VHH binders against q86b00r158to499. Designs and how they scored, part 7

Target 1, 342 residues: q86b00r158to499
Amino acid sequence: PRNSLQRAIDRLKNKFGISLKGSFEEEFYLIKKGDNNNSSVASLLNSIEKLDHGTFANYHSLDCYGDILEKITNALEEQGLPIEQLLSESGSGQFEITIDYTDIMEACDRHIIVRQTINSIASYNGYIATFIPKPFDGLVGSGCHAHLSLWDTNDSNLTPDANGECGLSLVNQFFIGGLLKHSKSLTALFNTTPNSYKRLKPFYWSGCNVSWGLDNKESFIRIPSSPFSATDGCSNFEIKTIDHTSNPYLAMAGIIHAGFDGIENSIAPPPPTSLFDQSVLNNQLIPSNFEDAIQSLKENHYLCENIGNDISNAFIHVKLAENKILKELSDDDQILKLLELF

## First folded at step 1 (VHH)

Design d11 (framework vhh_rezetamig_d1)
Fold by ESMFold2-Fast, scan of step 1:
Structure d11 (fold): chain B 342 residues (1-342), chain A 124 residues (1-124)
Amino acid sequence: as target 1 above (342 residues)
Amino acid sequence: QLQLQESGPGLVKPSETLSLTCTVSGGSISSKSYYWGWIRQPPGKGLEWIGHIYYSGSTYYNPSLENRVTISVDTSKNQFSLKLSSVTAADTAVYYCARTSPIAVAGTRYFQHRGQGTLVTVSS
C-alpha cells in the first residue's frame, strides 16, 4: 500500500502542483498488568473486570503515569521523532500523543513507528498499551485523528483563506467536497473491524455526520479554530473517524484520490454546519457497520481503480473474511483477537 | 456559455495607474466554486500570473507585484477589476482576465477560461 500512496501523491502533485501534509493524534489506553503475567490476554480481561468495580482509579496517579509516559517520550525522541503534544484524557488511563507535522508519506511512516514504540515501552514496563477503537463498553473510544493541509510547490500553505467559509481556501473546500462525496467508501478504509463501529456512534463526538464545519465534533470533517488561525484563516482540517485498524497508507491514498476528484470536478461541499444546528439531525450518517461501508467501496469504481484494482480487491476480500471471523466471536474474544491482529 | 471580456485603456503613461475591468457573462461571479483573476504576457516572454480574487473579497497576489496590484470584485455588476500602480515600460503586455479552475494557487495553467486579452502599452 505504500506504493499506492506514492502514486496518489504523484497524481496530485503532477496535475495540480499540490502536496498533502499531516500528522496523527495517537489515542491509546495504558493498563497496568495484573499479578499473573503468564498471559497478557488474561491480564487484560482481569483489568476490565477490575475497572468495572472501580479499582482502576487506584492507578490514576500522576506519579505512576509520569514515569511510563517519560519513558515513552524519551524513546520517541531518541528515534528522532519530535513530540508536538502529549495530553491526558481522563482518570481511565487514556492518553494522546501527536508528532510534528510533515509530508504525508513521512507522517504515515511516523505513525507506524510511534505505535510500535508505545507498545514496546509499555510492555517492557508492565503495562498493556491498547489501540483498539472501543476496548471497554463504559469508556471513551480511541481514534487516530488526522490533521491535514494542502501545500504548493513553493512550500506555501494553500489551506487558509481568512474570507473563505470556515477560513478555508476554495481549493480546500473542493478537496472537502470530494471527501464528503466519497465519505461512505472512505469509511471502509478508515474503520476496518466490527469493533470500530462500536466507537462510531452519533452523539458521541466521533464525527459520524456526512458534513463539515468549524469546531463541529459530529462532522466527518472538522475545521479546528485557534487564535493563531482566526485572523489568517484555518491552517488545517481534521478527520476524526480514522482508527488504528486502518492501514495509514491506504487511508491517505483514498483521501488524496477523493480530494483530487473534488478539485478536478469543482465539487462544492454543502454549507458548513454548526454543532447545535438542528439540520445535523437530518443529515446522512456514515455507514454504521463494516458490511455497509465495504459495499460502498465495492460500488466506488473511481476510488478502486485509482487506488489500484488488485490492491482494492485484495483489501475487500481480506477484510470481509476477517470481519466474518470476528463477528462469530463473543465481544470479549473479539477484543482478545484484535490484540493479536495489531 | 461562459464569456469574459477585458476593457480599459490601451495606452498608459509611465508612473500612472493601469485600470482594467473584466465583465463576466454566462456565469455568476458570486459563485462559491471559482476564483477570478488576471494574467499577462509581456512581449517575447511567457505568461505571468498577477493575482486572483474570491467573490467575498479574498485576494492572492504575485509577490513580485503585491505592493502595486489591487484586484476588486463588484458582484452587482458581475465584474472584477485590476489596478496596477506606478507602471513602467516593463508592464507593457497583453492582459487577460480569467476564471480559475478550482485551484487557489499561483500559476497560469489553472486559468483555462480566459478572455480574448487586451494589449496595454506603457509609453510616453
Scores: ipSAE 0.000, ipTM 0.156, lowest interface PAE 17.6, mean pLDDT 79

Design e01 (framework vhh_7mjh_2)
Fold by ESMFold2-Fast, scan of step 1:
Structure e01 (fold): chain B 342 residues (1-342), chain A 124 residues (1-124)
Amino acid sequence: as target 1 above (342 residues)
Amino acid sequence: EVQLVESGGGLVQPGGSLRLSCAASGFTFSSYAMSWVRQAPGKGLEWIGRIYSGGSTSYNPSLKSLVTISRDNSKNTLYLQMNSLRAEDTATYYCARDKGYYDSSGYYRPLDYWGQGTTVTVSS
């Protein structure tokens, strides 16, 4: 799939002189191994619940995990990965690490390295790191949000325009129009297991609405407000639905081809939606299960052809077979299987 | 040949209930999301809601308390249950196959095949 991403990058650059840069927000849980063997999901959940009670009363999660997080951060920085942000998230024992943005191919390579490093350092120090989208029913899910921006051949950011809708340039608005047009098909590339769809729920800030808007966490495309004056415009846009079951190269290839369609055909997005204006809430949702998502992809000849028919057909067939197998398992057994994979 | 045929329309008194059916043929019904749409006389199209292949639903918030969408994949049939009907609910009701995409002209075209519609009249 890396070659598929390279073709997408080349297509965008050769036709429009545009390149994509980005970064991923790596959300994950850290679970400390107990004295007993942790052989079940119930045992792991019990361990998190015990930690949650202690942390909630007395300390921030970062204080309890200081040593392991420092080891993870040091290992990433020693590999030349600039840490932009490290946060504790809403879930007990849940964290987010964001690496500074770079060219999109390198961003995908970094994503793989970050996950491998976190898993290795956690394991060596008596922790389990998990990237499963919804590992525990009572706790928040883990995503892999992508922040993206468009650049020209002179390395100038084409994303912002202070006079544009939501502070975005016209070319970026067309790119988003393409993303929204292909959003149901892209969901198949972003969220590849039944577990992924337990995280993707309306009104849980997962980005399920086929819409876009400034700081709108319910929109498929979120435009983060600038930390500077609105006169500067917005520096990037965010896709929140992506999770760690995606192949980042294939997901980004899909994004680039969808955005290319938007630019080539001057596809204007619909008016942006405000999280605070309920009268204009978009009722159009991305698929709520993998089968509906994959059917959308199968019917999308444009994306399948440009990604590569062989790669697209292989993806569709393999992922349908994997999902059938996973759905035959109980919810607990699905989590145990996914823990082996992620 | 893809066909969608609505049935169950007619005259209903205000406050009454009605269930519409949509019989689908010519495609693998169980693999597609389906939507209901209505058009009141002299008004534009109003989206009612959709049901995905797996059975999850989403509704127009203005109509959510009045309607329930369901499906029977073994019968290739889509249903719309309507309760507490008002004169304002008088409309032609359409079922449609739902793809959820923008067309090449930049317009959002979620629906690619439509039935002919069935008329519901709410009157005393």
Scores: ipSAE 0.000, ipTM 0.132, lowest interface PAE 17.2, mean pLDDT 80

Design e02 (framework vhh_7mjh_2)
Fold by ESMFold2-Fast, scan of step 1:
Structure e02 (fold): chain B 342 residues (1-342), chain A 123 residues (1-123)
Amino acid sequence: as target 1 above (342 residues)
Amino acid sequence: EVQLVESGGGLVQPGGSLRLSCAASGFTVSSNYMSWVRQAPGKGLEWIGRIYSGGRTSYNPSLKSLVTISRDNSKNTLYLQMNSLRAEDTATYYCARGLYSSGWYKEGYFDYWGQGTTVTVSS
C-alpha cells in the first residue's frame, strides 16, 4: 500500500503542483497491568479496575502517569520524532500524542513507528497501551485523527484564505468537496472492524456526519479554529473518523484521490454546518457498519481504479473475511483479538 | 485555590533581554505541563513554549533562538528568559497550565491562566 500512496502523491503533484502534509493525533489508553494469573480475560478485567479514576480529567492522569509518559516521549525523541503535544483526554487514563506535521508519506511512516513505540514501552514497563476504537462500553473511543494541509511546490501552505469560507482557500474547499463526495467509500478504508462502528455513532463526537464546518466535532471534516491566529485563516483541516484499524498508506491514498476529484471537477462542498444544526446530525451519515461501507467502496469505480484494482480487490476480500470471523466471536473475545492486532 | 501571577515586565530597549517570572500557588508546577503565551495589542494569542512535568522544553520554532523556559521547583515558579527583543515583541505575556503546539497546530489545552505582565520594547 505504500506504493499506492506514492502513486496518489505523484498524481496530485504532477497534475496540480500540490503536495499533502499531515500528522496523526494518536489517542490511546494506558492501563496498569494487574497482579493476576495468566488468564487474559482476568488480566484485562483486573487492569480495567485499576484505570485512573482521578477527579481532574485533564492533568490528574498526567501526574499519575508521569514516569511512563516520559519513557514513551524519550523513546520517541530518541528516534527523531518531534513531539508537538501530549494531552490527557476525556477518558480516564486516555492520552493523545501528536507528532509535528510533515510530508504525508513520512507522516504515515511516523504513525506506524509511534504506535509500535508506545506499545513496546508500555508493555515493558507494566502497562497495556490500547488503540482499539471502542475498547469498552462506557469508555470514550480512541481515534487516529488526521490533520492535513495542502502545499505548493515552493513549500507554501495553500490551505488558508482569511476571506474564504471557514478561512479556507478555494482549492482546499474543492479538495473537501471531493472528500465529502467519496465519504461513504472512504469510511471503508478508515474504519475496518465491527468495533470501529461502535465508536462511529451520532452524538459521540466521532465526526460521522457527511458535512464540514468550523470546530464542528460531529462533521466528517472539522476545520479547527484557533485563538492564536484569528486573522490568518485556518492552517489545516481534520478528519476525525479515522481509527487505528486503518492502513494509513491506503487511507491517505484514498484521501488524495478523493480530493483530486474535487479539484479536477471543481466540486464545491455544501455550506458548512454548525454543531447545533440537528438536520445534518440526523440526515447525512456515513455508513453505520463495515458491510455498508465496503459496498459503497465496491460501487466506487473511481477510487478503486485509482488506488489500483488489484489492491482494492484484495483489501475488500481480506477485510470482509476478517470482519466475518470477528463477528462470530463474543464481544470479549473480539476485544482480546483486537488487542493482539492493535 | 489555583493562582498564577506573572511579574518582571517593563520597558526594554531593542536588542535587550528580560526575564519574566510566574509564581504558582494551589498546585505544583513540577507536576504539571506549563506554557508561556503572549498577546500583542490588537492581535491574537501566540504560543511561546512549554515545559513538561519532567523538565523537558519545547518552543515555537519562530521564537526558539530567542527564548528559554525554566523553573525553580523549590519556589514553585516558572521563568521565561527573552533575548534580542524587537519592537514586535511588545505584548502582554501570560503563563498558563497546559500544553500548546506551534506551527500549524494552533490548538491549546489550558485550564488556568495568570493575569499577564506587559513587556514594551521601545527606545
Scores: ipSAE 0.000, ipTM 0.259, lowest interface PAE 14.1, mean pLDDT 79

Design e03 (framework vhh_7mjh_2)
Fold by ESMFold2-Fast, scan of step 1:
Structure e03 (fold): chain B 342 residues (1-342), chain A 126 residues (1-126)
Amino acid sequence: as target 1 above (342 residues)
Amino acid sequence: EVQLVESGGGLVQPGGSLRLSCAASGFTFSDYYMSWVRQAPGKGLEWIGRIYTSGSTSYNPSLKSLVTISRDNSKNTLYLQMNSLRAEDTATYYCARVRTYYGSGSYKAPYGMDVWGQGTTVTVSS
C-alpha cells in the first residue's frame, strides 16, 4: 500500500503543486509483565492496578515508568526519530509520543518504526506495550491522531491565512470540505476492527462529529490554536479518529484523495462549530460500527477507484472476513487476539 | 534559574553571513534538544531547525541550504550559522529548549518548546 500512497502524493503534486507534511501522536498503554502470562484481560488489568495501588507500587510507579520511557525515547533518538513530545494521558499507564513532523510518506514510515521500537523496548524491559484502540472498558482508548499541513513546491506552508475561517487558507478549507464529504468512507480506512468503535464515542473527545472547528476535540477535523502562529493563522489541522488498526499508507492515501476532491471541486466545508456550540448535538456522527463504515466505503466509487479498485476490493474483503471472525469471539478473547497483532 | 540568552544579531548586507549564539544556564544543556525559531516583522513564528543531544540536526526544508545549527556542550552554547542572507531573512531569532515531556493538558504544539530566549534581531539591508 506504500505505492498507493505514493500515487496519491503524486496526483496532488502534479495537479495542484501541493504536498502534505504531518506527524502522528502515538497513544499506547504500558503494562508491567507480572505473575500471569497475559492469558486474560483481567490479568492485564490487575497488573496495571497493582502497579498503581499496591504497597510501594504507588510510591515507585513514576520511577518505573520514567525509566522505561527514557529507554524508549533514547531508542527512538538513536534511530534518528526526533521526539516532539511525550506525555502521560488520562488512562493509568497510558502515554502519548509525537515525532517531529515531516513529509507525509516519511511520517507514515516513522509511524511503523515508532510502534515497532516501542514494542521491542517495552518487551525487552519487562513491559507489554499495546496500541489496541480500546483494550479496557473502564480506561481511555488509544488512537494515533494525525496532524497535517499543506505545502507548495517552494516549501511554503499553504495551511494558514490569518483572515480565513479558523485561520485557514481557502485551499485548506476546500481540502477539509473534501475530508468531511468522504468522512464516513474514510472511517473504514481509519478504524478497521469492532474494538475501534468502542473508542469512537460522542463526548469522549474522539472526534466523532462530522464537523470541524477551532480547538474542538469532538470534531472530525480539529484546528489547533497555536501560540506560534496566532497572527498568521493556524499551521496545521488534526484528524483524531485514526487508530493503530489502520494501514497508515492506505489511510493517508484516502485522506489525500478526499482532500483532492475538495480542492478540485471547490467544496466549502460547513460553518465551523465551537466546543461550546449548542448545534453540536445536531451534527452528523461518523459510523458507529465497522459494518456501516465499510458499506460507506464500498459505495464510494471515487475513493475506491483512486486508491485502486484491486486494492480497495482486497481491503473490503479482508476486513469484512476479519471482523466476522473477531465478532464470533467474546470481547475479552478479541482483546487477547488483538494483542498478537497490535 | 533556567535561562537562554541569544547574541550576535545586528545589521548585515544582502549576501552576507552571520553566526548567532545562545548561552544556556541553569540546566544540564547536554541533556536537551535545542531549536532555533524566527519571527519576521508582522509574521508568525517560523521554525528553523533542531539539534539533538547526539549533534544530529533536522531543518525546515525551506531553510536547509541557508543555515547550519551546531552546539558546544562544554560551553553550554548553541549556534546558528546563516549564509547568503536576504532582506526576507530580517527577523527576531530565538533559541528554545525542546521539551520531550509534557504533563497532561499541556499545549500540544508541533515544535514543543518550554524555555525561550529573549531573541536577537537580524536586519538585512544595504
Scores: ipSAE 0.000, ipTM 0.167, lowest interface PAE 15.4, mean pLDDT 80

Design e04 (framework vhh_7mjh_2)
Fold by ESMFold2-Fast, scan of step 1:
Structure e04 (fold): chain B 342 residues (1-342), chain A 123 residues (1-123)
Amino acid sequence: as target 1 above (342 residues)
Amino acid sequence: EVQLVESGGGLVQPGGSLRLSCAASGFTFSNYAMSWVRQAPGKGLEWIGRIYSSGSTSYNPSLKSLVTISRDNSKNTLYLQMNSLRAEDTATYYCARSPYTIFGVAKGWFDPWGQGTTVTVSS
């Protein structure tokens, strides 16, 4: 799939002189190991809760996880990965790490290295790191949001335009138009297990509305506002739905081909929506289950052909078989099985 | 009582060099990552860089070529070496204990903070 991404990158560059840069926001839970921690979902959740003070969760949670987080960040930086952000997320024992943006192939490589490093350092130090999209009912889910920007061959950011809608250039608006057109098919590449769809719910900041807008966490495409440089336009755009069950190379290849279609055919996105105007009754949603998502992908000959028919067919075949097996397990057994994989 | 005390600030000419120190007390210094942060007059806080307990460093990319952070765990002291100083480097410089905190985190997460030491770059 890395070769598939390279072909997508080359296609965009050769036709339009455009390249992508980006980064991922990596969300994950840390769970203290014990003799029985892998025996039940309840014992895993209890291990997280034991380490959380509750009242001053942000400060005390970081203190409790201090040593392990320092080891993780040290290991990442010693590998040459510049950490832009490390935060305690709203879920107990949940954290987010963002690496500085770079060329899109390197960003995908970094995504793999970050996950491997977190898993290895956590495991060595008596923790389980989990990237499962929705490991615990009642706790927030974990995604890997992609922040993306468009650049020309002179290394100029093509994303902003102060006079454009939401501070975006016309070419970026067309790229987003392509993403929204293909959003249902892209969902199959982004969210590849039944568990992924427990996270993708309206009003959970997951971005499952087929829409875009400024600071709109319910939109498939979120445009982050600039704190004090609004007159220069917005520097990047965000896709929130992606989770750790995706292959980042295949997901990003899909994104590039979808955006290419938008630029090639001058596909204007619909008017942007504000967070306050969004209603699940009025907005079109991405698929609510993997079977519907994969059916949208199967019917999308454009994406399948450009990704590569052999790769697309293999992906569809393998993921349908995997989902059939997972769906035969109880919810708790599925979590335990996914813990072996993610 | 946890305490951080910066020193070494003062007037320096453009193109000059300066080394700031931060003396730590009241906690096990060697166990914590330490950061330098600055605030120019009338501007917001700007993170300079961090040094982990291991001695590995991470810098603000815009400042990486101009600064070096080091530490001496035997003396409980953090250092910031600055070279090729410019007028825009005029600021109050703070050291802070910063376990896991980089961008996008509230000021309180850099805790404790020192009192600050002022650097003025002018002729």
Scores: ipSAE 0.000, ipTM 0.168, lowest interface PAE 16.8, mean pLDDT 79

Design e05 (framework vhh_7mjh_2)
Fold by ESMFold2-Fast, scan of step 1:
Structure e05 (fold): chain B 342 residues (1-342), chain A 124 residues (1-124)
Amino acid sequence: as target 1 above (342 residues)
Amino acid sequence: EVQLVESGGGLVQPGGSLRLSCAASGFTFSSYGMSWVRQAPGKGLEWIGRIYYSGSTSYNPSLKSLVTISRDNSKNTLYLQMNSLRAEDTATYYCAKHYGDYRSLYYYYGMDVWGQGTTVTVSS
């Protein structure tokens, strides 16, 4: 898959002189294991049951989380991974780590290393770190939002234009037009388990509307505003729907090929939307389940051929088989299985 | 008013040692993490390391064997000890306050208040 991403990067660079830079926002839960003698399965089921009942015992201790978070951030920094931001969500045991922007291949490599480091440090210190998209029915889901920007061969950011729609350059608008055209097929690459679709719900700021807009958390493509910028225009755009069940190299290859189509065919996106506009009856949504998403990908000859027919067919076959197995499990057993996989 | 004031820079010979200080005022120093960052002439910012509110430290791996960060909460002072200095260590050195304290809903390792810097020149 890494080679697939390299081919996509080369295609964009060779045709248009454009490269992608980006960063992932890593969302995850930390769950404290009980005594060292508790089985991992029993400890996890007990933790889930406590969270479902709205009680946290000692799982929401600041002293407890302060120590583990310092160990995680220290381990990441010692590996040369510059942490841009660490954010906690009050009351839930959920955290977000963002590492600094870099070239898109390196960003994907860093994404893998960050997850492995968090899992290892958490486990060694008596915690379970989980990247499951929707591990607890009553709590917020976990994604890995991608922040992306377009750059030229002189290392200049092509993303902003003060006079452009939402502060974006025309070339970036075309890239987004491609992303929106292919959004339903991209969803299959971004969200690869039944659990992923429990997180992707309209009106919960999950980004499942086939739209784009300034600070619009319901849109598939969100444009973050920059109130303190010395220059007018936005420096990046965000895709919120991606979760940790994706292969980041394959997901990013899909993004690049979709954006390439937008630029090559000058695909203008629809007008940007506000949260109010999202409430109108004719809003398009991404697929609400994996089977519909994978069907959209199967019918997308452009993406499948550019990714490679062999790899796209293998992906479709493997993920359909995985989803069949997962759907045969109870919700609790599915969570336990997903902890082994992700 | 929140302020950070660096001191202790100057001219030092290659192989020498230097200790920088950062005096903090206008906030509860003991509740925040602190960082050291440098900028060599004509180069970008380079992170040196940080110390958390608890006293735990992390460092740039390229610099780990050459530097030590410490703090004295009773004096509201941050320190950077540097050893075995080389010509490429010539830079302006900044201390910075982390965004958010350990008690807040947000644990920001980004920096929101910087000092004006102190210059270190390594030359014979």
Scores: ipSAE 0.000, ipTM 0.150, lowest interface PAE 19.5, mean pLDDT 79

Design e06 (framework vhh_7mjh_2)
Fold by ESMFold2-Fast, scan of step 1:
Structure e06 (fold): chain B 342 residues (1-342), chain A 123 residues (1-123)
Amino acid sequence: as target 1 above (342 residues)
Amino acid sequence: EVQLVESGGGLVQPGGSLRLSCAASGFTVSSYYMSWVRQAPGKGLEWIGRIHSGGSTSYNPSLKSLVTISRDNSKNTLYLQMNSLRAEDTATYYCARAGKLRFLEPSYYFDYWGQGTTVTVSS
């Protein structure tokens, strides 16, 4: 699947002289293992319930994650992974780690290493790290948001244009047009379990609208509001729907081929939408379940052929089989099964 | 230079509604997890809910139907909308920013928070 991403990267570079850079925002929960019976189902469910009932007595007395986060941070840095940001939330046990911006293949490699490192260090220190998209009712889900930018052969950022719509260059607008055209099919690559779709709800500002816009938290493509910089820093666009059930190489290959289609065919995106605008555009949503998403992918011959028919067919068959098994389980049993996998 | 300033508190009748504001300066609220926390007289801190940098919200289940957290990026301001207020909602309300972990400190859960605004629910 890494080779599929390499082919996508090469195709974009060879045809248009364009490369991608990016980073993932890794969201996850840390659950401290209970007493001496930590391996029991009852103790695990008890730990999950404690996170769901988030109240706290004193902000300073609840800084119980300092030691484990320091171990995770040190382990990542020892592996040469430069941490840009780590954000925490009081009472919920949820964290977000962002690694420095880099070439897109390396960003995907780093994504895998970060998850393995967090899981290993957490486990060794008496915690369960979980990357499940929606592990707890009443608490926010966990994604791995992708921040992406387009670059030329001289390492110049092609993403910004002060005179363009939403401050974006025409080439980036076409790339987004391709992403929106293929958004329903891309959802199958981004969100591969029934649990993924509990997180992808319109009211949760998770990027379910087939739209784009400046700081629009409900758009499939969000353009973060920031001034253009003359430094090496990137202006970028964001895809928030991606979660940890995705294969990052396949997801990113899909993104690149979709964007390629946009550039190749000069696909203009619809007018951008914002939270403050009264849009005339009908609000179209990405699929609300995996079966609809996978059907969109099956019908998308362009994406399947460019990713590779063998890889696409294997993905479709394996994921449909996995989803069938998961859907036969109760919600609690699905969470327990997903904790083994993520 | 980083500041959070809550406002909008005061006396309100039972069953009434109230919107608190939290004006931020020195940073952009849309780049951080932002939380509301309250403390009733003689009680501990109670987490109300939060809004993620991406805009998704999460609430204390006991308060979920009574509150809504939002923000206005153009004003760099966080809001807490409260409905159906009861006497037990009398508290000092704080807004807080989730910490950026650069050097581990006991305060990294809330890197910054405001001085609080008092809400009194009585007849």
Scores: ipSAE 0.000, ipTM 0.122, lowest interface PAE 17.7, mean pLDDT 78

